# Ledger of designs, part 10: VH-VL binders against Uncharacterized protein AF_2093

Target 1, 226 residues: Uncharacterized protein AF_2093, of Archaeoglobus fulgidus (o28187)
Amino acid sequence: MDVEIVEELSKMLAGRKAVTEEEIRRKAIRCALKIMGARLVGIDAELIEDVTCSLIDCPITLKSLHFSEKVKIGDVLFYHPHVIKPEKEDFEQAYFEYKQSKKFLDAFDIMREVTDRFFEGYEAEGRYMRKYTKDGRNYYAFFSTIDDTFEDVDIHLRMVDEVDGDYVVIVPTENELNPFLKFFKQYSEDAKRAGLKIWVVNPDEKTIDPFIGYPKDFRLLKGFKN
Below, E stands for the ipSAE of ESMFold2; O stands for the ipSAE of OpenDDE; V2 stands for 0.75 times the mean of E and O plus 0.25 times the DockQ between their complexes.

## First folded at step 4 (VH-VL)

Design c4b (from c3c with light chain T59D R60E; framework fv_cilgavimab; at its last look DockQ between E and O 0.03; V2 from the best seeds 0.00; counts 0 for: pae E 19.1 > 2, placed apart)
Fold by ESMFold2, look of step 4:
Parts: sequence; C-alpha cells; structure tokens
Structure c4b (fold): chain C 226 residues (1-226), chain A 123 residues (1-123), chain B 112 residues (1-112)
Amino acid sequence: as target 1 above (226 residues)
Amino acid sequence: EVQLVESGGGLVKPGGSLRLSCAASGFTFSNAWMSWVRQAPGKGLEWVGRIKSKTDGGTTDYAAPVKGRFTISRDDSKNTLYLQMNSLKTEDTAVYYCTTGYDYSRGWPLDYWGQGTLVTVSS
Amino acid sequence: DIVMTQSPDSLAVSLGERATINCKSSQSVLYSSDNKNYLAWYQQKPGQPPKLLMYWASDEESGVPDRFSGSGSGAEFTLTISSLQAEDVAIYYCQQYYSTYTFGGGTKVEIK
C-alpha cells in the first residue's frame, strides 16, 4: 500500500525539477486518498511522514522519484534530483507550490479543530480523513484546498459512493474568490447531484460554512456561521 | 590540465583555529561543487564537507564531526576554496584534500584531487 | 548518512591472480530516474592522493587498465582486478555520491 502511494506520488510529481517537503506532504495526502479511499480513516501521521521522507531520503520502489539534493533560497528549503540542475523557472514553480502547501499544512490542525467543534457530540476518529459518528450516522471529512479539490473532483465524486455515510471535503478560505468561482462554474451541479459536500473553514475566525451541500442532520445547521 | 593546490596546513594547539585554502585552475571553478576530504595518518578517507556552485544555490553540507566548527566558503573571483577550522581537536589531525566533482555527464564523482595539506592538532 | 562497508580489510593475491573487493551501502544508491548507481571506486597508492577509478559503479575512468572492472547494483558492489599486477598494490575505496559523499573503510591489496 505504501509502495502504491509512493508510486502514485511520483507520477504526480513527474517532470518536476524542484520541490519542497511541504509540497510532497500535501500531495502525499492526496495520493493516499486515491489509493486507500475510506481506509484512510485508519491512517495516522506516520504513513504520510514515511511516504514523504522516502522521496527525499531513500526510495522504497524502483519507480519512485528521489529528490536527494537540497538548495536553500531565503528561508525555503528546496529539493531536486541528484542528476538534474533546476533553472529559475523551476524554483518559481516550486515556490508557488510551497506557499499553497504551507498555507494548507499550517491550517490543518485548526480546520480539524473547527470541524470537531461543528460535530460536537459525535465520536471522531482519523487524521487526514476524519470519521464522525452519531446514532448510526457517519460523516467522512477529508481536508484539502479548493484548488486541489478541483483537480481531484473525480476522486471525491467516487468517494461519495464508497463511504458508508456522507462525504465532505473541508477546505480553508482563500484570499481570492476565483478558485471557488471556478469550481462552482464547472462542477457544482455534478457535486450536488452526486451528494458531494464541500464546506469552508475560515482558520482565522474559526468558522465553518457550506459551499456545496448541507448535512442531512438539520440540527447541525446551527453550527454554520450563516 | 586541472590543478588543485592546498595550503595553510601546519601545527596547531587543541582549541585553536586554522584556515586552509585551495587554489584551483584548469576548469571553470564557478560551476563546480567543491569538497574537502581528510585522511588521518594510517586511516581511511573521510568526507568533511561540500559547497555547491553559486548557480546551484551556494549551499554547504558538513559531516557530523565537524558541523558547527568548520566553515567552507569560496571566492569565485579568485578561484579559491576555503576551509575555516575552529575549536580544533586532536582527532582533526589529518591530511586535508581539496577535491571537485563538476562533470554533470558522470553525475559529479570526485574527479580531481589536490596533493593534500597536513594539519596536526597537538599540545 | 549512507554508510559504506568494504570487505575484506586487506587482501593478499599472487601476481596474475584475481582480486575481488566488496562494498555494501546501507541504502540503495541506484537512482530510478536515470537508472544509474551513484557509486565510485578510488585507488590510493602510498604517498599519493586518491585517484578516481570507476564511476556509476561500472564505468571506467579514462586511462584505467582493462583488468579493472566494477559490477553490482543497488546496495552491493564489487571491484575486480582480473590479473593482479605489481603496480596495483594500493588501498581501494568505494564511495557513494548519491547523497553527499561517504567512503568505505578501504581495502589494502598486496602481492602474496
């Protein structure tokens, strides 16, 4: 399983000449969802840490990328393959991904705390996919960004049918509205028809609101800001 | 022809400091990753540290025994590599080699070595 | 760090006989993207600096006699001198250059 995640992550990063550990970790979580589906509930931080480190320290499969060389530019540590010399444009791309990854990873625990508070009274388990259970009702919450959710929409649509319960993608607010408008324009009707829910956490205000879809348990509606 | 010439070795007391230099010629120094490797008398080779080219970020890496005590630097205008050694210990006694791996087509093995300079740390 | 282990520590071989030196790394030094083993061999004669002998495990540096060959992949490597000559008396080091640099402990080759 962990070999499959490393191989999928290596496909996702194929052609990249510079990356950061933060980008690798964010994308490892996405690959873990793709490979494991609902079983991701049973996975703690150690699997993702191991997968991330395997691309930096030592590959565990012949099909793995290995970003063994390091370059520090400012306060950011970049990694690149031993044989490849990155150019300025490669570092610019890696820096863009770093900022998105850092924002998500820094907000992760807060998003989980806000979501736990929203589901007060539910039993909770899991880290990257968090399962909330009460009275035989299950909500499976996966934490992502709206841009990543756009890219992974087919996986999320499949997850609605795979989980025993409701499936929710939790994303943080963005500084710009465009990523949400882009998702809404292209996928909102498909998501609604499938029963995919996407809720937005403001990590600074510690609030949660629907973007797409409402919970079936109407008592939860009071937990939204709006 | 590639030449690497170390200088600055000598006798120093424990706790002292010493600065080694390596004068390079016969290749484009500014594109090269440069390393120091040492060899205690009668012992094997031990990598000390590396400095990358400026275009590759100019970063340094050090072996654990010298981290925090040794500093590698380079001056591309003078084609010179430096090793500043502080808080010297008797276990730092060795011949210090300047070496380079700049050939991308071979994956940067240590192609060329200087003659070495002896550093003796004793009271 | 990647630890390199050489065996034997010393080897006495008659002139014209085969000498075999083994090297193990604590981790694979095969990079999947280019399918290259980042493993080098060095020869060091008395009073001289080390000299690059092999790179990418099996590729010979220019001017190396054809009696020297390298083999192995991943984490296990061998340097072979097919017919030992008097001038081959030296200490031989393996070295990974996959992630920074780490040398093996060396193998002293002597005429028996």
Scores: ipSAE 0.000, ipTM 0.426, lowest interface PAE 19.1, mean pLDDT 87
Fold by OpenDDE, look of step 4:
Structure c4b (fold): chain C 226 residues (1-226), chain A 123 residues (1-123), chain B 112 residues (1-112)
Amino acid sequence: as target 1 above (226 residues)
Amino acid sequence: EVQLVESGGGLVKPGGSLRLSCAASGFTFSNAWMSWVRQAPGKGLEWVGRIKSKTDGGTTDYAAPVKGRFTISRDDSKNTLYLQMNSLKTEDTAVYYCTTGYDYSRGWPLDYWGQGTLVTVSS
Amino acid sequence: DIVMTQSPDSLAVSLGERATINCKSSQSVLYSSDNKNYLAWYQQKPGQPPKLLMYWASDEESGVPDRFSGSGSGAEFTLTISSLQAEDVAIYYCQQYYSTYTFGGGTKVEIK
């Protein structure tokens, strides 16, 4: 299982010459979803850290990328493969990914808390994917970003069919609406048709609002700000 | 000790071709980005082109004046850098230096230089 | 392409006096991610290949004599020899390595 996730992550990072731990963690979560599906509910932080380590300090397979070298630029620690010299463009890309990843990771706990609050009265389990259960009704919540959700849309559509309940992706607010508009323009109809739900958490305000889809349990609607 | 030794320079007529070689030693050549820099007699330094390491794609970049006429290549098994010069012009007359900023030393600046080889293009 | 412009073309300075060489780039060579200026200075003495003098616009921990100092940021840089010595007679070149490589026109430093 770990090897599969590592291999998938390696594919996702193919061609990259510089990365950060933050980026690796963010993308490892995505790959874990792809490989494990609903089983992700049972996964703790250790697996993600092991996967992250496998790309940096503790490789577990020769088939994976290995970012064995590290360089600190400013306040950011970058990793790159041995014998490969990243160019400034590589670091720029890595930095961009770092910022995105850090924002997500920093907001992660808040998103979970807000979502837990939203599902008041439900039994909850899981970290990267939380399962909420009440009266035989299940909600599977996966935490991501709208941009990552865009890229992983096929995975999320699959998850809708895979889980024994409702599937919702929880994403944080963005500074710009463009990423949401992009998703809406391209995938809103497909998402609606499939029953995919996307809800947006504002980490600053600690609120949650629907972007696509509503909970079947109408009692949950009061949990939305708008 | 890092050593770069250029060879292949000489007299050539306009429109002619010449191939320069640079023998490298004292460092892991295959990991190094290599450059050619030339200097016309009594003139300043002019970057000619660069070739990246194989692991970095082995791609080349050229200065505008030589683009389309010069080709940089490398043979890592021989620790040798090449500069194929075609359609030579009189203004290509210069001492040609083999240079590198070894990736695991100082990085991007050109740390090491050969003694150069003179190329004279004259009718 | 980034164009490098040096001034003056030639400089005659008395022994022990200050020599100042200026270098301008057509665009900034400051990289925002590491906050470093991708600017190097080279010294070339007659009959010799160029020698890397300093990089990152300044070198605080280099084998370069203390009388050499680099300053500037963005698109304007200066090489200063605080007290010119006889062995400092050479042509000095600035170079950007922000995007490939380009050299300045060089500054010939002579003893007055």
Scores: ipSAE 0.000, ipTM 0.473, lowest interface PAE 16.4, mean pLDDT 90
ESMFold2 (binder alone), look of step 4: mean pLDDT 93; pTM 0.943

Design c4c (from c3c with heavy chain R50V K52S; framework fv_cilgavimab; at its last look DockQ between E and O 0.20; V2 from the best seeds 0.00; counts 0 for: pae E 18.2 > 2, placed apart)
Fold by ESMFold2, look of step 4:
Structure c4c (fold): chain C 226 residues (1-226), chain A 123 residues (1-123), chain B 112 residues (1-112)
Amino acid sequence: as target 1 above (226 residues)
Amino acid sequence: EVQLVESGGGLVKPGGSLRLSCAASGFTFSNAWMSWVRQAPGKGLEWVGVISSKTDGGTTDYAAPVKGRFTISRDDSKNTLYLQMNSLKTEDTAVYYCTTGYDYSRGWPLDYWGQGTLVTVSS
Amino acid sequence: DIVMTQSPDSLAVSLGERATINCKSSQSVLYSSDNKNYLAWYQQKPGQPPKLLMYWASTRESGVPDRFSGSGSGAEFTLTISSLQAEDVAIYYCQQYYSTYTFGGGTKVEIK
């Protein structure tokens, strides 16, 4: 299971000459969804840590990328392959990804807290995909960013049919509106037809709002800010 | 001015079926959650069921005594709410009210009511 | 289902005097996310449909006289008519709208 996730993650990072641990972890969670689907509910932090460390310290497959060398610039630790020297552009790309990854990872626990409160009264389980159950109704919540959701839209559309219940992607607010407008323009109709839900958490205000789709359980609507 | 006008009530035998209508005006019907509430003669109010707004997916929920026998639907192009009642029992005898909570910023209280239509289920 | 219990079933009050109606829910109707009590009060006069009086437990609907006030939180609520008028003769219902809708049994208010 580790091996398949590491190989998929290595495909996702192909061509990169510099990365951060934060980017690897963010993308490992996405690859775990792709490989495991609904079984991700049973996965704790240890699997994602092991996958992340595999790309840095101890490759577990011959197809794995290996970012064995580290460079600290300011407070950020970058990794690169042993025989490849990153250029300025490579570090700039890695820093851009680091900022997106750090924002997501720092907001993760708050997004889960807000979502748990929204589903007050439901039985909750899971970490990276959180399953909420009440009266035979299930909601599967996966935590991501709107940019990652755009890239992974086909996976999320598949997940709608795979889970026994409703599937929702929880994303944090962004500094700019453009990523949400881009998703809406290109995929909102496909998402609505399939029943894919995307809800937005403001980590500072600890609020949640619909972007695509509403819950079928009308008792949940009061939990939205708008 | 919000108006809700029920129709379709009448006398029906046990085991029979009846369809109630509620014509709505004075508000944006497609944004409103619509409910049916009934009141047996000389008795209190009993919620029957609800249908969410069009934008909320048009989903329904029902009180236990009517679940599986009653169906709520809506036609937003005609601003009309429906209640299909099947397998009617004598205890379904009541005045049936169409009611709405169309202001979600207030948490959807039942702020407007029709005059009701009487359904009598009797052999 | 959340069970709503009203007391008393019937209340006779002299004109100009205070009327008090109590309502208890089988569980809290206070929603933690918005800190609102999902409790409404309705007035039903003879031959008429119910009319919304109060929502959020204590917020008067537009056009409701100041003599009507609501109080309470969580699972216990009170509707007070501070100075009963002849036009207030009606049956009053409490209602939770926290999880679907359920009504109390009603309280008939009459002039003594």
Scores: ipSAE 0.000, ipTM 0.455, lowest interface PAE 18.2, mean pLDDT 87
Fold by OpenDDE, look of step 4:
Structure c4c (fold): chain C 226 residues (1-226), chain A 123 residues (1-123), chain B 112 residues (1-112)
Amino acid sequence: as target 1 above (226 residues)
Amino acid sequence: EVQLVESGGGLVKPGGSLRLSCAASGFTFSNAWMSWVRQAPGKGLEWVGVISSKTDGGTTDYAAPVKGRFTISRDDSKNTLYLQMNSLKTEDTAVYYCTTGYDYSRGWPLDYWGQGTLVTVSS
Amino acid sequence: DIVMTQSPDSLAVSLGERATINCKSSQSVLYSSDNKNYLAWYQQKPGQPPKLLMYWASTRESGVPDRFSGSGSGAEFTLTISSLQAEDVAIYYCQQYYSTYTFGGGTKVEIK
């Protein structure tokens, strides 16, 4: 299972010459979803850390990428393959991914807490995917970003059909609306038709709002800011 | 004054299609959740479906008997709610009401109702 | 889906007398977070569309006379007309809006 995730992550990072641990962690979570689906509910942080380590300090398969070299630029630690020297553009890309990943990872616990409050009274389990259960109804919440959700839309649509209940992607607010507009323009109809839900957490305000989809339990609507 | 005016009802054969419209006025339509409720002749009320506001995602949900056959949509620029009914059955015969759960603070009861439009499905 | 059951199907009451309508839900419509019952009552007079009468199980809609009252919590609810008036002749429906919408079968209230 770990090997499968590592291989998938290697595919996702194919062509990259510089990365950060933050980026690897963010994308490892995405790959774990792809490989494990609803089983992700039972997964803790250890798996993600093992997968992360496997790409840098503790390789577990020859089929994976290996970013064995490290270089610190400013306050950011970058990793690159032994046989490749990254160029300026590679570090710029890695830094961009780092900022996105850092933002997500920093907001992760807050998103979980806000979502837990939203599902007050529900039994909850899981970390990267939270399962909420009450009165025979299940909600599966996966934490991501709107941009990653855009790229992984096929996985999320699959998840809607896979889970025994409703499937919700929880994403943080963005500095601008463009990423949301992009998703809406291209996938809103497909998402709606499939029953995919996307809700937005504002980590600063500790609020949650619907972007696509709403809970069938109208009582939950009171949990939204609007 | 809140007004909801349904139109588009009529006689249709089983398997046919019909599109109902509801013209809304007197409130901020774009902020309102809109529903359709039907009532067969001499029978009780039956919720058909709902569409949320754009702010809440503009998503829809339907009662089991009409899922896959009926589609609710809205045009906020025209303050109009629609009900597209396909593959109509005789048991779909009813007066169809346009209604709104306008007030968030009250937990989405159906505050306002139109006069309804009659749909008759018969061979 | 939550199933709503009303009783009786019909009720004949003399003018000025009390009318009582019962409604049961297949599961609780009480939300623990706000401690509110997501239950509404509607009145439908002959030839008219339904009108919201009561919400949150016991809160009267604007313009509804004081003789109308709602009670109950969880899965059992009651609509009471303390003194039936001629204009109260109608069919009354309970409705949950806890999870989407479902109506009771209705209770026809007539004058005895």
Scores: ipSAE 0.198, ipTM 0.645, lowest interface PAE 1.8, mean pLDDT 92
ESMFold2 (binder alone), look of step 4: mean pLDDT 91; pTM 0.925

Design c4d (from c3c with heavy chain Y104W; framework fv_cilgavimab; at its last look DockQ between E and O 0.01; V2 from the best seeds 0.00; counts 0 for: pae O 16.9 > 2, placed apart)
Fold by OpenDDE, look of step 4:
Structure c4d (fold): chain C 226 residues (1-226), chain A 123 residues (1-123), chain B 112 residues (1-112)
Amino acid sequence: as target 1 above (226 residues)
Amino acid sequence: EVQLVESGGGLVKPGGSLRLSCAASGFTFSNAWMSWVRQAPGKGLEWVGRIKSKTDGGTTDYAAPVKGRFTISRDDSKNTLYLQMNSLKTEDTAVYYCTTGYDWSRGWPLDYWGQGTLVTVSS
Amino acid sequence: DIVMTQSPDSLAVSLGERATINCKSSQSVLYSSDNKNYLAWYQQKPGQPPKLLMYWASTRESGVPDRFSGSGSGAEFTLTISSLQAEDVAIYYCQQYYSTYTFGGGTKVEIK
């Protein structure tokens, strides 16, 4: 287990009084990217689960947050620190994060499968970051949400320069276009200039479409629906 | 899985006393505000009272009809809620439900209920 | 104490038809700090404890069918069953949890 990831996650969740495992897991992946960069390709689910556990049932450092108390409200299991009492608004926030996290986590495998199909003929490895290789060309695909990508733009821009190849963020479709519009308005030019690619998977239709940037391998273009 | 199991119901004469218990499991009992709700035969639901968590002061509130006669208490070490009923009246005859909603601040709906225990007050 | 008043006391509705239950509180149960109505609806079938259907006036509890909807704000609220099903025969209660708890008198919903 990487203590740095746990510490980064604790910073990300600073001030939170209630969380869910789903939220912790989603955000742990983001923190793993931040800390490990391209090394994330070699990371399996065990590390993320260990990090998740470290904030709940198996703390590894005193510097990390510890959500040791469990409470079930409805069908959702929430966790909160022993010394902090959450209020209604804290649970509302946690529930919102839960729904977003669950949606992402539920779509995760589908996103991977769709992306694998898109990269037909490429050798693939990795889970949270998947590396595709063919004829000396590499693509690094990181799975996220458009909202998380917005918040982590600096990390993704760094990754473009860090990886030996192209860097692509894969995100699922949203019910509303607003999150995409928000990203486009604020970061589209920077992303394009940097060479950052963002592609959108529709988990229901199992399709992938470009949002920002296109693959250098023009043979892959046929893999897009539109 | 959240479970609430009431016990202690039975037949009692007017003026008598009875103590109900509710065994809770499946959640952090010590953090929960607990309530009693009763239902007379063929009648509607009536809130009896509640007890807050220890961290929130452990204070109790009662409905007007039972105030001064009923006492709610809890043993967090045993995950058990109690309802001490004194000076019982015939109109106290009802099924008594143990129930909870996580009242963290102002209030929460009662989302978990036991099966209830019948209290019959009759001469 | 907040008094809850339901209407009607009983309601007979044909299968597939809309059932509407009203609930009024003696004072507003809208909390200004979070702008939420502290109003819940419960369903009770014979021999069973009540089941939470709605909270914060219009939020469905998990597992509750879409045909159930809650509306209203302040001191007037409505529970609607858009298309009554046989399994919906029950007594329904509104409840405020703004200040302690108070239940309405209940509305018995039957099939016509």
Scores: ipSAE 0.000, ipTM 0.483, lowest interface PAE 16.9, mean pLDDT 91
Fold by ESMFold2, look of step 4:
Structure c4d (fold): chain C 226 residues (1-226), chain A 123 residues (1-123), chain B 112 residues (1-112)
Amino acid sequence: as target 1 above (226 residues)
Amino acid sequence: EVQLVESGGGLVKPGGSLRLSCAASGFTFSNAWMSWVRQAPGKGLEWVGRIKSKTDGGTTDYAAPVKGRFTISRDDSKNTLYLQMNSLKTEDTAVYYCTTGYDWSRGWPLDYWGQGTLVTVSS
Amino acid sequence: DIVMTQSPDSLAVSLGERATINCKSSQSVLYSSDNKNYLAWYQQKPGQPPKLLMYWASTRESGVPDRFSGSGSGAEFTLTISSLQAEDVAIYYCQQYYSTYTFGGGTKVEIK
């Protein structure tokens, strides 16, 4: 399972000459969703840490990328392949990804806290995909960003039919509206038709709002900020 | 053009409080590490504290003489840095500069400075 | 904290002559992973805020004349003005940015 996720992550990072551990971890979670689907509920932090470390320390497969060398610039630690000498532009790309990844990872526990509170009274299980169960009703929540959700929309549309229950993607607010407007313009009709839900957590205010889709259990509506 | 404009300086008695503001323009404020540096009359430069960008953790660091008394905050929607100074002492009398470490490729040296605002703490 | 010590406290140099300012840190500010010295130099003219001159010990900030140069590594650093001009009368500060920030005490440069 680790091998499949490592190989998918290596494909996602193909051509990259510099990355950060934070980017690897964020993208490992996305690859885990793609490979495991609903089984991701049963996975704790160790799998993602193992996958992340395999790209840095010791490749598990012949197809694995290996970012064995490290360079610290400011407080940020970058990794690159042994024989590759990254250019300034490669570090700039890695820094952009680092900032996106750090925002997601820093908000992750808060998004889970807010979502747990929203589903007060439900039994909760899982870390990266969190299953909420009450009276035979299931909600599967996957934590991501709106930009990653845009890139992974086909996976999320598939997950709606794959889970036994409802599927929701939880994303943090963004400093700019553009990523949400881009998703809305391109995919809001498809998401609504399929039953894909996307809810937005404000990590600073610890509130949650619908962007796409409402819960089938209308008693949950009071849990939204709006 | 990068501009940093401090305001809120003035006269305050020991034990009092004062809030400084720094209005920033000409760069992406939300990506910048921001610092306060002070200079007592006729003396050298003394770093007061720093707040990192939200992406870099949003954490603050303070110099020992002000730790626990001063609080640095930022409002990225207003491009504004703040310094809340509580329990002020005579030794806090200084010109306070707003400064930024904007360029990650340099490792965040203090590359832009405001004109400063004077804080006088006297009984 | 990393203590920064500058010498001399002041110096007077004839126009067109070389001025040399020394800076010593209590710990190395060379980070081995990127091989960079996290050391900056600032110029403060009378009545003005400080201005960044150098970063990474030896890299000039944009717009700084080439008569300014920085050297040194680890814990000992030097700022050199190869041919002092009237506009170079200022106080010069070194600063580490390896672990938070600390400034040296400053060196006042005057025309003899």
Scores: ipSAE 0.000, ipTM 0.502, lowest interface PAE 14.0, mean pLDDT 88
ESMFold2 (binder alone), look of step 4: mean pLDDT 93; pTM 0.945

